# VHH binders against Flagellar brake protein YcgR (ycgR): the designs that were tried, part 131

Target 1, 263 residues: Flagellar brake protein YcgR (ycgR), of Thauera aminoaromatica (c4kar8)
Amino acid sequence: MAELSTPSPASPAPLDGGRGDELEKFTLRGARQILQLLQDLITHRGLITAHTGGGHSFMTAVLKVDEERGRVVLDPSPDPQANRRALAAPRLTCVTQLDGIRIQFPLVGLGEGQDKGRPALFAPLPAEMLRLQRREFYRLQVPLAHELSCLLKAEDLARKPVEVSARVIDIGAGGVAVVVPTGAAEFVIGGTLPACRLALPDGEPIELDLEVRNLNRQTQRNGTEQLRVGLRFAALPRAADTRIQRYIFKTERALNAKARGGL
Below, E stands for the ipSAE of ESMFold2; O stands for the ipSAE of OpenDDE; V2 stands for 0.75 times the mean of E and O plus 0.25 times the DockQ between their complexes.

## First folded at step 17 (VHH)

Design LD99 (from DX1 with Y50F; framework vhh_7pa5_2; at its last fold request DockQ between E and O 0.47; V2 from the best seeds 0.70)
Fold by OpenDDE, fold request of step 20:
Structure LD99 (fold): chain B 263 residues (1-263), chain A 121 residues (1-121)
Amino acid sequence: as target 1 above (263 residues)
Amino acid sequence: QVQLVESGGGMVQPGGSLRLSCAASGFTFSTYAMSWVRRAPGKGPEWVSFISPLGGSTDYADSVKGRFTISRDNAKNTLYLQMNSLKPEDTALYYCARDLDLWDSGRFDIWGQGTQVTVSS
């Protein structure tokens, strides 16, 4: 019985030094961006492969972002040996994927401790996070100042039609993520929300059908419960697609300009 | 459908042991923190134990610390509570609960139907 040696997960290929310039385009260094991405990992319950070197890795998750202390709280491995290796490592390479986007970031200064009496791993906030966007799955984080909204036509628990004005938190070519108050409507994964209205800053709302792809309940810092709803564009007219793409491009350009100190 | 189903409850004498199980379905179990909560007759719900998504972090109420052990098998989508040195005060309906947050929220969004644990001489 030949023990099929499960191929050691290939050490993440060293970021080939020659593609350094291209990688910089996908590297987040802004504190707010990093915090947002870490929060997104929490929201999406993203599991992380943390590489400790020597071909060793363990699964973890960002449990909490402690902004006050400037640290991330990580789920320890159930394997004590993995934790020992992690703590001994000068650097962790964390790899995860959200919505088809590969995310990679280093953690240095890993320590163990307790948060409210619970064992946890702690690390300072990463100085940089690499987000490798596949064009097809790119989601723009909508600036709060844009106040994008989507009027959702849904049903409540009693199957009564309700309209919910939802804040759009991210947008891509394939869909939007929105937040709604808990209990505002009942959403079913795979369900279609017909004749919704996406409000963009550049004109009249876009009427479109949305498919519910994921649901994530999250608690805000203030203790308020919100439901994050991932929605796919079920049928997007070409004109609407063009408008969405234009908005994304324009917003990205503006954000990049601001990040460069130009605005 | 998201569901939690507890099992393993029963009647046991003081000093005895029970192992509770909770079968999870309808969601990605490995990405949620889980808890045990119990309700004794005439009392409010009492949090008993917590386990992080990957199982690397556990927590216990003082009343059960050193006697109870929470664990999980993510491959089997199952949560466990090993209860040793049971006391009459441990008599309660035990619920498996999905934590709303990954960390220290103390709020739950999904509950099982519960399994009865009775500790009596």
Scores: ipSAE 0.883, ipTM 0.954, lowest interface PAE 0.4, mean pLDDT 89
Fold by ESMFold2, fold request of step 20:
Structure LD99 (fold): chain B 263 residues (1-263), chain A 121 residues (1-121)
Amino acid sequence: as target 1 above (263 residues)
Amino acid sequence: QVQLVESGGGMVQPGGSLRLSCAASGFTFSTYAMSWVRRAPGKGPEWVSFISPLGGSTDYADSVKGRFTISRDNAKNTLYLQMNSLKPEDTALYYCARDLDLWDSGRFDIWGQGTQVTVSS
């Protein structure tokens, strides 16, 4: 079946908390930087997805920065229920892109009113804005057929060295997420796993140091419990970074080609 | 190329109704505020109505408030003007206009060719 275009993907979700301290270096907190970025959104007519919680969101735009009152003016939804939900939410998480750069910022204290006779939503200027290039936020969901693995050098309950072969479920520029059977090893958030080995489909495994950033318990379909371990690359060599980026790029292109073909 | 094409004009008696449409092409319609502007015989242009890019905010000239309703369908790239309780002074060539600004209207960069509305008995 010929396909002229792929269906539009769902709007991107806000970035999760597993990247918290890694994202601080990309967070703008200066008033002038925030004003300029908001003005850039206006100039480039950026469309914003505003998340209100509970899986709900609506489309909006920054129409104006009112510097005299220290607030942004937002386009209300034509759907009254979306507006009511937004006004009831304690916080909006706004997500958008500007020329391939992901922008995310909170708005608190949203209100409704009029600006020179025109209905609008208003909020104080955000206290922070996250600004990320694609490679800084993108996580490739690893195809099951690749069966990517990472050999972890960890410790068991008795503090003895153990090597655990963990399946990689996603990979990005800053790290991987893996799954291991419950009890295969002891992991401590903030702990370092030196000289682990990441097996990519081409070439020799990459030796790299990993830092444990998060741990989540999962139940498999067969009832077996497993642990999802979020791992950050520590001091990644340039050659290793290049190989990881190449894998992500080529795999993403292959997945996109399949989606365009409708197969 | 960027185009705005108005339609739906015609002749109607006072008190009647018309619905104008404006088909937009060649630009990302949903990122622009839009307006209707009219030119009556022997008169200069008069701003009629405004709608925000995502359609959540509207504004009207005093002369048409309560009688005209602006709307948009961003999925169809189409702007509308529902005109009720028409008066002879509403007789004009009606233009769809793309606003240069998102919020502070009055600077329009692109216009259609217009659609004629004539209100007479």
Scores: ipSAE 0.659, ipTM 0.874, lowest interface PAE 1.1, mean pLDDT 86
Fold by ESMFold2-Fast, scan of step 17:
Structure LD99 (fold): chain B 263 residues (1-263), chain A 121 residues (1-121)
Amino acid sequence: as target 1 above (263 residues)
Amino acid sequence: QVQLVESGGGMVQPGGSLRLSCAASGFTFSTYAMSWVRRAPGKGPEWVSFISPLGGSTDYADSVKGRFTISRDNAKNTLYLQMNSLKPEDTALYYCARDLDLWDSGRFDIWGQGTQVTVSS
């Protein structure tokens, strides 16, 4: 199985900080929204992986939100060493999931004490919480048999317009990753490629504007170099969004059915 | 399908020890706080001990504090009560109970059938 461009909901690993500008629209900063999300974690019994740094983490849960004192009450680890590491850490990065929603938030100023005579860990309410639905973070690895391509409207090294047919290697609600031969076109992170055409197996190509988000050089087994380009959908029409989601859903179901029926 | 089954009860002399077990099935054990509750002959139910979902927080009734230890093994879906320095007053049916609340303990929705502990000469 090819690795996904975005971590799955089951992954406890924190999301990459290099994606901060892309994740801002999914970040909650309103006090009411933060309180509601924390209460949802309590109501639905969400377990939290708290990363203390240096590759260390422990399992916890939000037991209570104390609105009057502006803090959360957390379940301590039964391992005293994990609690000592957490208390010594300048920050905890908390990762959890709830019904296909990935939730991530920082806690700063962890302390220990008692609530109602019971040992507990305390932290001030987080100033922000990241909330991603599966559709926002999921990337489908495109089957080679689909021959899914995107015709890119770009510029060559002389800044002349050029059209490049790129193979789509993964696709999500927010964009695609494509592979282009090195030197086929010039890409600038943050640059917009207008009127590109995404060819799905069924129907006419989808015309859309793409923003260049990342560039990764790859050397193939035969020694040739390729460029992996991450592209964001800049302004996706609803009809196009519906077709892309349908393709992702249909293909994922077919892949899952094939994996289960492959006895 | 949701069940709690207690075991480990028996007859023991004063000063003796017993370890009770509660096997949980049909739900995600690690997401629930759990308690032990006992009923002595001719008395109402008495809460004995509490443990948080991950096991990092425990609490005890004053009558058993320092003598009993609650613990859990979330990988085995099992709750335990280690009872030391047993007294005749500890004679009761002991119930494993699933706590409906994560922290404000006191509302239970699932109970076991109980296991009898008798402390006598």
Scores: ipSAE 0.736, ipTM 0.888, lowest interface PAE 0.8, mean pLDDT 87
ESMFold2, look of step 18: ipSAE 0.625; ipTM 0.861
ESMFold2 (binder alone), look of step 18: mean pLDDT 86; pTM 0.864
OpenDDE, look of step 18: ipSAE 0.881; ipTM 0.953
ESMFold2, look of step 19: ipSAE 0.624; ipTM 0.857
ESMFold2 (binder alone), look of step 19: mean pLDDT 85; pTM 0.862
OpenDDE, look of step 19: ipSAE 0.880; ipTM 0.951
ESMFold2, fold request of step 20: ipSAE 0.574, 0.637; ipTM 0.838, 0.869
ESMFold2 (binder alone), fold request of step 20: mean pLDDT 86, 85, 85; pTM 0.861, 0.857, 0.859
OpenDDE, fold request of step 20: ipSAE 0.871, 0.875; ipTM 0.957, 0.957

## First folded at step 18 (VHH)

Design MA1 (from LB5 with D103E; framework vhh_7pa5_2; at its last look DockQ between E and O 0.69; V2 from the best seeds 0.76)
Fold by OpenDDE, look of step 18:
Structure MA1 (fold): chain B 263 residues (1-263), chain A 121 residues (1-121)
Amino acid sequence: as target 1 above (263 residues)
Amino acid sequence: QVQLVESGGGMVQPGGSLRLSCAASGFPFSSYWMSWVRRAPGKGPEWVSTISDSGGSESYADSVKGRFTISRDNAKNTLYLQMNSLKPEDTALYYCAREFYEEFGPWFDHWGQGTQVTVSS
């Protein structure tokens, strides 16, 4: 009777895929620090986006930190379906900001109940909170004038290979967000798009593998639909990373100069 | 410094209309997707609407679809929310928010102080 070794619960996916070592410097693990940061979120009435996976999210806020019970109390969504998804999710990924600094933290073991007679969501205190202060984690909104594009190698509904030119709307060290016409290709969350080409203004396109992480439908004024696609860099050569960072830095500087009336 | 200042809120009867405005400063407004978020008393916050950087694409929560219209004037660095056929359940503090779309999906890195909308008989 071969003892089927129950596969060890897969270590929670790193907060930011593959950059775990770099993120450690920005990860708070101290109980006091975590409590303080959560309290600060309460004080500042931080709007939190909680991601449940599968391209779904809902907005929430920290209502209370119960230190005695070691739990955080969250606002439920006004949408019952969002709450159901949240409760069914093995993990919430919460994203917000405080004082212009991006904050990310996971919540596991979500439950529902009441706090002072009001519906509330409950979770154990997060084991870690990521506070991103560095430019390296900066995500740039791409100016329209740059017309930054990414050639996506995808499949259509018939699983036929198609190439889709997508406009890049934001870019960071970890990935890009793009917009594509609905129906141009079929995207599957968790799927890999191999040998895509990111066009930067400073030279030849960068070939890279992209992982589909999120999908969001948008409607154009003309009634046509567009799809926003969140893409993670699955494999990024160091040289490509450097180019991307340089582009981001240069663009940010230019935008800030313009905003100050210098251009 | 990034600033978002909401205005145009007030008290209105059911079935009435309001137009909210958000004045943006301290960043290149035309480069950012923008959203409206609201928080009703005693309830959690909810996303209301999002508009693309160019204004060519928009999305709405089901609760407001067909009644609300998001728009923007990039020359004026202003975001708008036209609210028609207002209902008591639309009573909330409305926030203008700067939106990012990342690996996990949309999130907001800046928002204003909000403008109060009250729909009551």
Scores: ipSAE 0.836, ipTM 0.960, lowest interface PAE 0.5, mean pLDDT 90
Fold by ESMFold2, look of step 18:
Structure MA1 (fold): chain B 263 residues (1-263), chain A 121 residues (1-121)
Amino acid sequence: as target 1 above (263 residues)
Amino acid sequence: QVQLVESGGGMVQPGGSLRLSCAASGFPFSSYWMSWVRRAPGKGPEWVSTISDSGGSESYADSVKGRFTISRDNAKNTLYLQMNSLKPEDTALYYCAREFYEEFGPWFDHWGQGTQVTVSS
């Protein structure tokens, strides 16, 4: 399977850093609940993205649940390199949806083998699964017309400071994703960008520290490369969080009103 | 209600061409990056291509670069995949998928039923 992300040195941050107490009510830990949810993913033919760390991921699906041996069986990637990365990873973070609900779960101890003559990946049943029904885990896809931007304080190839104005493509409680021209700065997964400035429409820009979590290359129509950069909020003051949530709420209401109006 | 409806699949001989379409409704299509994903017989799903929200940038799996072209028409809420120089290994069910790119990387929160592409003589 082709990789959705460019190779990098650090694993993406887990969803539940500093938010674990908020996630507990959405966390399934019962063996029977986990088995049923995995079976529902099989029945629904769920398309799962499995993140292997270092900005790498591949697509998979649950083939079956082996209750007797306490294992899930997954489709391997058609890309042998993706499979090797998955087998070498200390854990996979799997994300998908079921009935409009975001489903996320870790797999640890992944192995390879055969299932009825078909190559397959195996892992012990996850110890927990998240069913995230709560709106505050929502990621707003920023309308093009808003031209929302984030000023990144990064470094060039010579390790000299550079400021890059980046268009924000999505925003949520945990961070943002942006686009920049490749070569505008050097980004390293796991690296920290201090004192960046997020420009929301109302009020002064928010100063915040960002951690690079993912890099993904795209080609523009003029042949130059563009980079999607996944950025986690490293420390987010509550006042800044409130402003971000207000922007998300107001924008979502405006988009929903427009769609319901049938204009 | 979010809907993605793929069409344009069929049977072709090796070297042939097909154009897939995906009609989108129930969401602000122009705000979303969109992808094509395929599943070959007996294999798991495989990412094929992604196009930006504006349609100004795109990316492809190595296996399809130079042969496939993704495009979109935001006025018609439609995603396309032009598939040229088709090979037997392109035989698959092709899904249109709505992408989120959060701080940890992409994932898909909605996809259609798929359209079948079969390449054989």
Scores: ipSAE 0.724, ipTM 0.893, lowest interface PAE 1.2, mean pLDDT 85
ESMFold2 (binder alone), look of step 18: mean pLDDT 84; pTM 0.842

Design MC4 (from LA92 with S107Q; framework vhh_7n9e_1; at its last read DockQ between E and O 0.40; V2 from the best seeds 0.72)
Fold by OpenDDE, fold request of step 23:
Order: sequence, then structure tokens, then C-alpha cells
Structure MC4 (fold): chain B 263 residues (1-263), chain A 119 residues (1-119)
Amino acid sequence: as target 1 above (263 residues)
Amino acid sequence: DVQLVESGGGLVQAGGSLRLSCAASGFTFSSYAMYWGRQAPGKGREWVSGISSGGGSTAYASSVKGRFTISRDNAKNTLYLQMNNLKPEDTALYYCAKQDYEWGYFQYWGQGTQVTVSS
């Protein structure tokens, strides 16, 4: 009986942070704000996806905030292996949603113990929490069957121009996330990639300028490391925007129809 | 533990130059993109510049483009920011930041170095 390894939940899409300034606007660093947000998560019993790295994650929830000890209490996974991974991880990336707002925060220094006689995970309070409104940052997960790609014009270590064909994994009105082989090119947040080509199924590739907004290293199941690059459309012609929006809408509709058993 | 220690700040007259340094330790410096940010009094922290892990790609905020140059010495685990033609509006506490490839963004770790540009 081949244990159908449940596809590891996709690592949380890197927050397509706007300009560093924009991301800062959405970053909570105040102790009171953080405590309040964590308390809200408790109140709403918000499920949290905790990413442990290497493409692994587990579902958890904030059970308690211990202000006196400066720690958060998390629900452990029913999977002992997931808990071991969590404890071994130098950092957890926690992702959740509250009232349609994506929340992301890191936890470091995870430990195990008991809370009121029940197994629990403990971590120091996060130093920061990101609160991003969904509408502005919604990304359609691109079906693999669509084989969307983006030809990136970047530079290598020697500052020589290189072209990298990257698979598009998500797309929104404001940009795309792509995956590239590690070392394929040099990327930096705020960097511009001019004259890239986004291939949509409905016609000729769209030429556009892209700005790097986030960089995430991901390890595939096969052990191969990839770089996920979040890219903002730096300048998008109206016609291109319309095509992208049409694609997103059409795809969402199809996915929803399929989910309802209609296709 | 990750440590970033900024230095090189000071008082300078408008039109002057400074070179900031950031000494990195506690991680493989050459494997990470690095950044500079700054925080002016009463303002939020803003991104200033970034450099890829190998130094092949650089980026600058529009406000500093053409005046500032980011560089790195991976052998010395040091990040630099050459600031030329400084303006009073460049007065800020300057921070270096490390890319967080799990988070997807970058994190500030140091205490910063003060740059004050007088008129």
C-alpha cells in the first residue's frame, strides 16, 4: 500500500511585498499589536499552516498567548514526525488568514512541553507579523496543465545577460511568482528585469518589465532546490493587463466549476 | 546567531560623502542577498539598496540612484554603501539587512549607524 504522500502543502507564497515601504506598512512590530493579533487568531480559532522548511508543513493553531513568559502556545501536529521537524527547524513560517487578510509571521526557538496537561509547542512571541489584505495580493495558483512560463532576462554572477525560462506558479493583477533553478541568475529584491516575456495560453507572449519583490528558496520532494521569485509588473500595458485579468478570471471559473463537480 | 554591525556613519556637509560598512557574522554571508535601509526621524524604515549574493545584481531606491553604490566583499563578510552627494534628506539611521529566503523578504538585525547631513 503505497502511502500516498499527501502533496506537501505549497510553501506559503512569499508575500508579494510592495515596495519595502509598502511591506513595512503591513508589518506589525508593536508588542501590543502582535498580542492583539494573536489573540484574534485564538478567538477565531484560526487554522495556521506552519512551514518547517524543505517543503514540509503542518496545521496548527494558537492556543494561548502567555504574556508573562513572552511566549505563544501552539497546537502540536497529530503527526509526530511533523512535530519533530518543527522542533528541529531553526524557524517556522506561520501563515493564516483572518477576515480575508493574509497573516504571516515567523516563530523561532520552538520547544515542546505541556499546557494544562496537554502536549503543546512553545515559542517566543514573534518579533513581527505581516498583515496583508487579500484583495491586493490575491494570486491565482496556476494549474500545472497550463504550463505558463516567463522568460526572464537577468544577469549572472559576472553581470552577463542571461535568459531563464521560468515556470509561473501563481499570477495576479500585480505580478507573478516563478520558479527558477538555483544559481540560474542573480536576483535581488528591488531589482528590475527588463523586457521579460510572459507566455499565456491565449496568444503571443506579453513583453513586460518585472521587479523582484521576494525571494524564497524551496526544496522539492526530489531534493532539488529551487528559487521562487515573486515579481511585480513594473509597467503593464492596458492590453496586457486585460489579457492577464481575462486569464485569471477564466481559470478561476474553471477551477470553481471543477470543484463543484461540474467538470 | 546572525549579527550585522553597521559602521561608518557620521556628520557630513551637504554634497559630502560617506562609506558605510556592515560586518556580518553567524551565517554564510556569500549565500545571501544583502540590503541597506534607513529610518529618518519620525519616518518609517525605507529600503535604500540591495545586492545579490554574488554581487552580480544591484538595486537602488529612486531617491538614491546615481548617488549611492552598494557593494560587498564576500571574503570579508562585509557589505558596503558608498554615499556620494549627500543631501539633508539622507539624514537617517542606516541599517543593513539580510535576505530571508524562507520568509521571502529581508530582515534588519543591527543597531544601525547614524548619518547626519547638514545644510
Scores: ipSAE 0.885, ipTM 0.969, lowest interface PAE 0.5, mean pLDDT 88
Fold by ESMFold2, fold request of step 20:
Structure MC4 (fold): chain B 263 residues (1-263), chain A 119 residues (1-119)
Amino acid sequence: as target 1 above (263 residues)
Amino acid sequence: DVQLVESGGGLVQAGGSLRLSCAASGFTFSSYAMYWGRQAPGKGREWVSGISSGGGSTAYASSVKGRFTISRDNAKNTLYLQMNNLKPEDTALYYCAKQDYEWGYFQYWGQGTQVTVSS
């Protein structure tokens, strides 16, 4: 029975749209589809960020799906306090990525136990899973060695200009994602950042206008939190578009050549 | 528990003004970006405006820019929307929303406050 005294968040509305049904087409509710997606996460060994609320999270993975008992088995944290927070939380919001697609699902009724003599966390199968594939361009994961950066022209607490040099995590024809220290500047979805500068390996930095599309708290392997800022290119000039597409193409070719040569 | 309670709506003639409030509790209000959205009858919810956690950055949908002003008082855990020069198309149930840093978007938690603009 649903918990009627504990309200759950409503699904977010799309930015710039009046189409509240947009998230519904990304939502899986069929038992067979949910099992298939969970199995894909197991097969690809996907790391999952499990959020317990209040800004707390820990890293986990789906170890297996027990179809007969209708539950999932999760890897417990090595930190006992993280496990206690997870068990005390009214729900666990699991977030991961599979082949560049964001996956999100709630788990309720989390319990502690053993699986084949090893400690594990258990929960009923989620009633729904969100598989968010927006109609956006492909996003190349930027190799760490490239040290791509974007100089953001943002605002501080006093509404004054501040420049933030941000590491670029991914890049596509339509935008970038960057990581900044929490508190480095004031960000809000829908906010515009004019005259930012994207530094590609070849040539002068590209001047471009950016719009904030999403804001995530990113937990590093060591537990340190940073802000991931998803940014859309606004009014991208043709020359800038060509340079960005060329970077993506060259980098993909180089990565493919390394993979084949390494065999 | 996260709680957002909207108030300040009402019936107003076109060209009029209203000020909406959103009282927040159950989380550290000053650590979260906040938003206003609205839902007209028979339509989905749409984003209206947003404000950063410290109030340093704001954003508006093009349909309300220049007419609406978002603000916040972090000492009072309250979000505001000043709406001027109201039009019949602004008629909607207005919701405040909290940034969801796990999802990356914002989420609505309240029941909303009705704004009705007549000719």
Scores: ipSAE 0.786, ipTM 0.940, lowest interface PAE 0.7, mean pLDDT 83
ESMFold2, look of step 18: ipSAE 0.753; ipTM 0.931
ESMFold2 (binder alone), look of step 18: mean pLDDT 85; pTM 0.860
OpenDDE, look of step 18: ipSAE 0.818; ipTM 0.944
ESMFold2, look of step 19: ipSAE 0.730; ipTM 0.933
ESMFold2 (binder alone), look of step 19: mean pLDDT 85; pTM 0.858
OpenDDE, look of step 19: ipSAE 0.844; ipTM 0.950
ESMFold2, fold request of step 20: ipSAE 0.773, 0.750; ipTM 0.940, 0.929
ESMFold2 (binder alone), fold request of step 20: mean pLDDT 85, 85, 85; pTM 0.859, 0.857, 0.863
OpenDDE, fold request of step 20: ipSAE 0.879, 0.878, 0.882; ipTM 0.969, 0.968, 0.968
ESMFold2, look of step 21: ipSAE 0.728; ipTM 0.928
ESMFold2 (binder alone), look of step 21: mean pLDDT 85; pTM 0.858
OpenDDE, look of step 21: ipSAE 0.829; ipTM 0.943
ESMFold2, look of step 22: ipSAE 0.620; ipTM 0.889
ESMFold2 (binder alone), look of step 22: mean pLDDT 85; pTM 0.859
OpenDDE, look of step 22: ipSAE 0.798; ipTM 0.940
ESMFold2, fold request of step 23: ipSAE 0.727, 0.755, 0.752; ipTM 0.924, 0.930, 0.948
ESMFold2 (binder alone), fold request of step 23: mean pLDDT 85, 85, 85; pTM 0.862, 0.859, 0.865
OpenDDE, fold request of step 23: ipSAE 0.877, 0.859; ipTM 0.966, 0.969
ESMFold2, last read: ipSAE 0.717, 0.775, 0.737; ipTM 0.927, 0.941, 0.924
ESMFold2 (binder alone), last read: mean pLDDT 85, 85, 85; pTM 0.860, 0.863, 0.865
OpenDDE, last read: ipSAE 0.881, 0.871, 0.856; ipTM 0.969, 0.969, 0.970

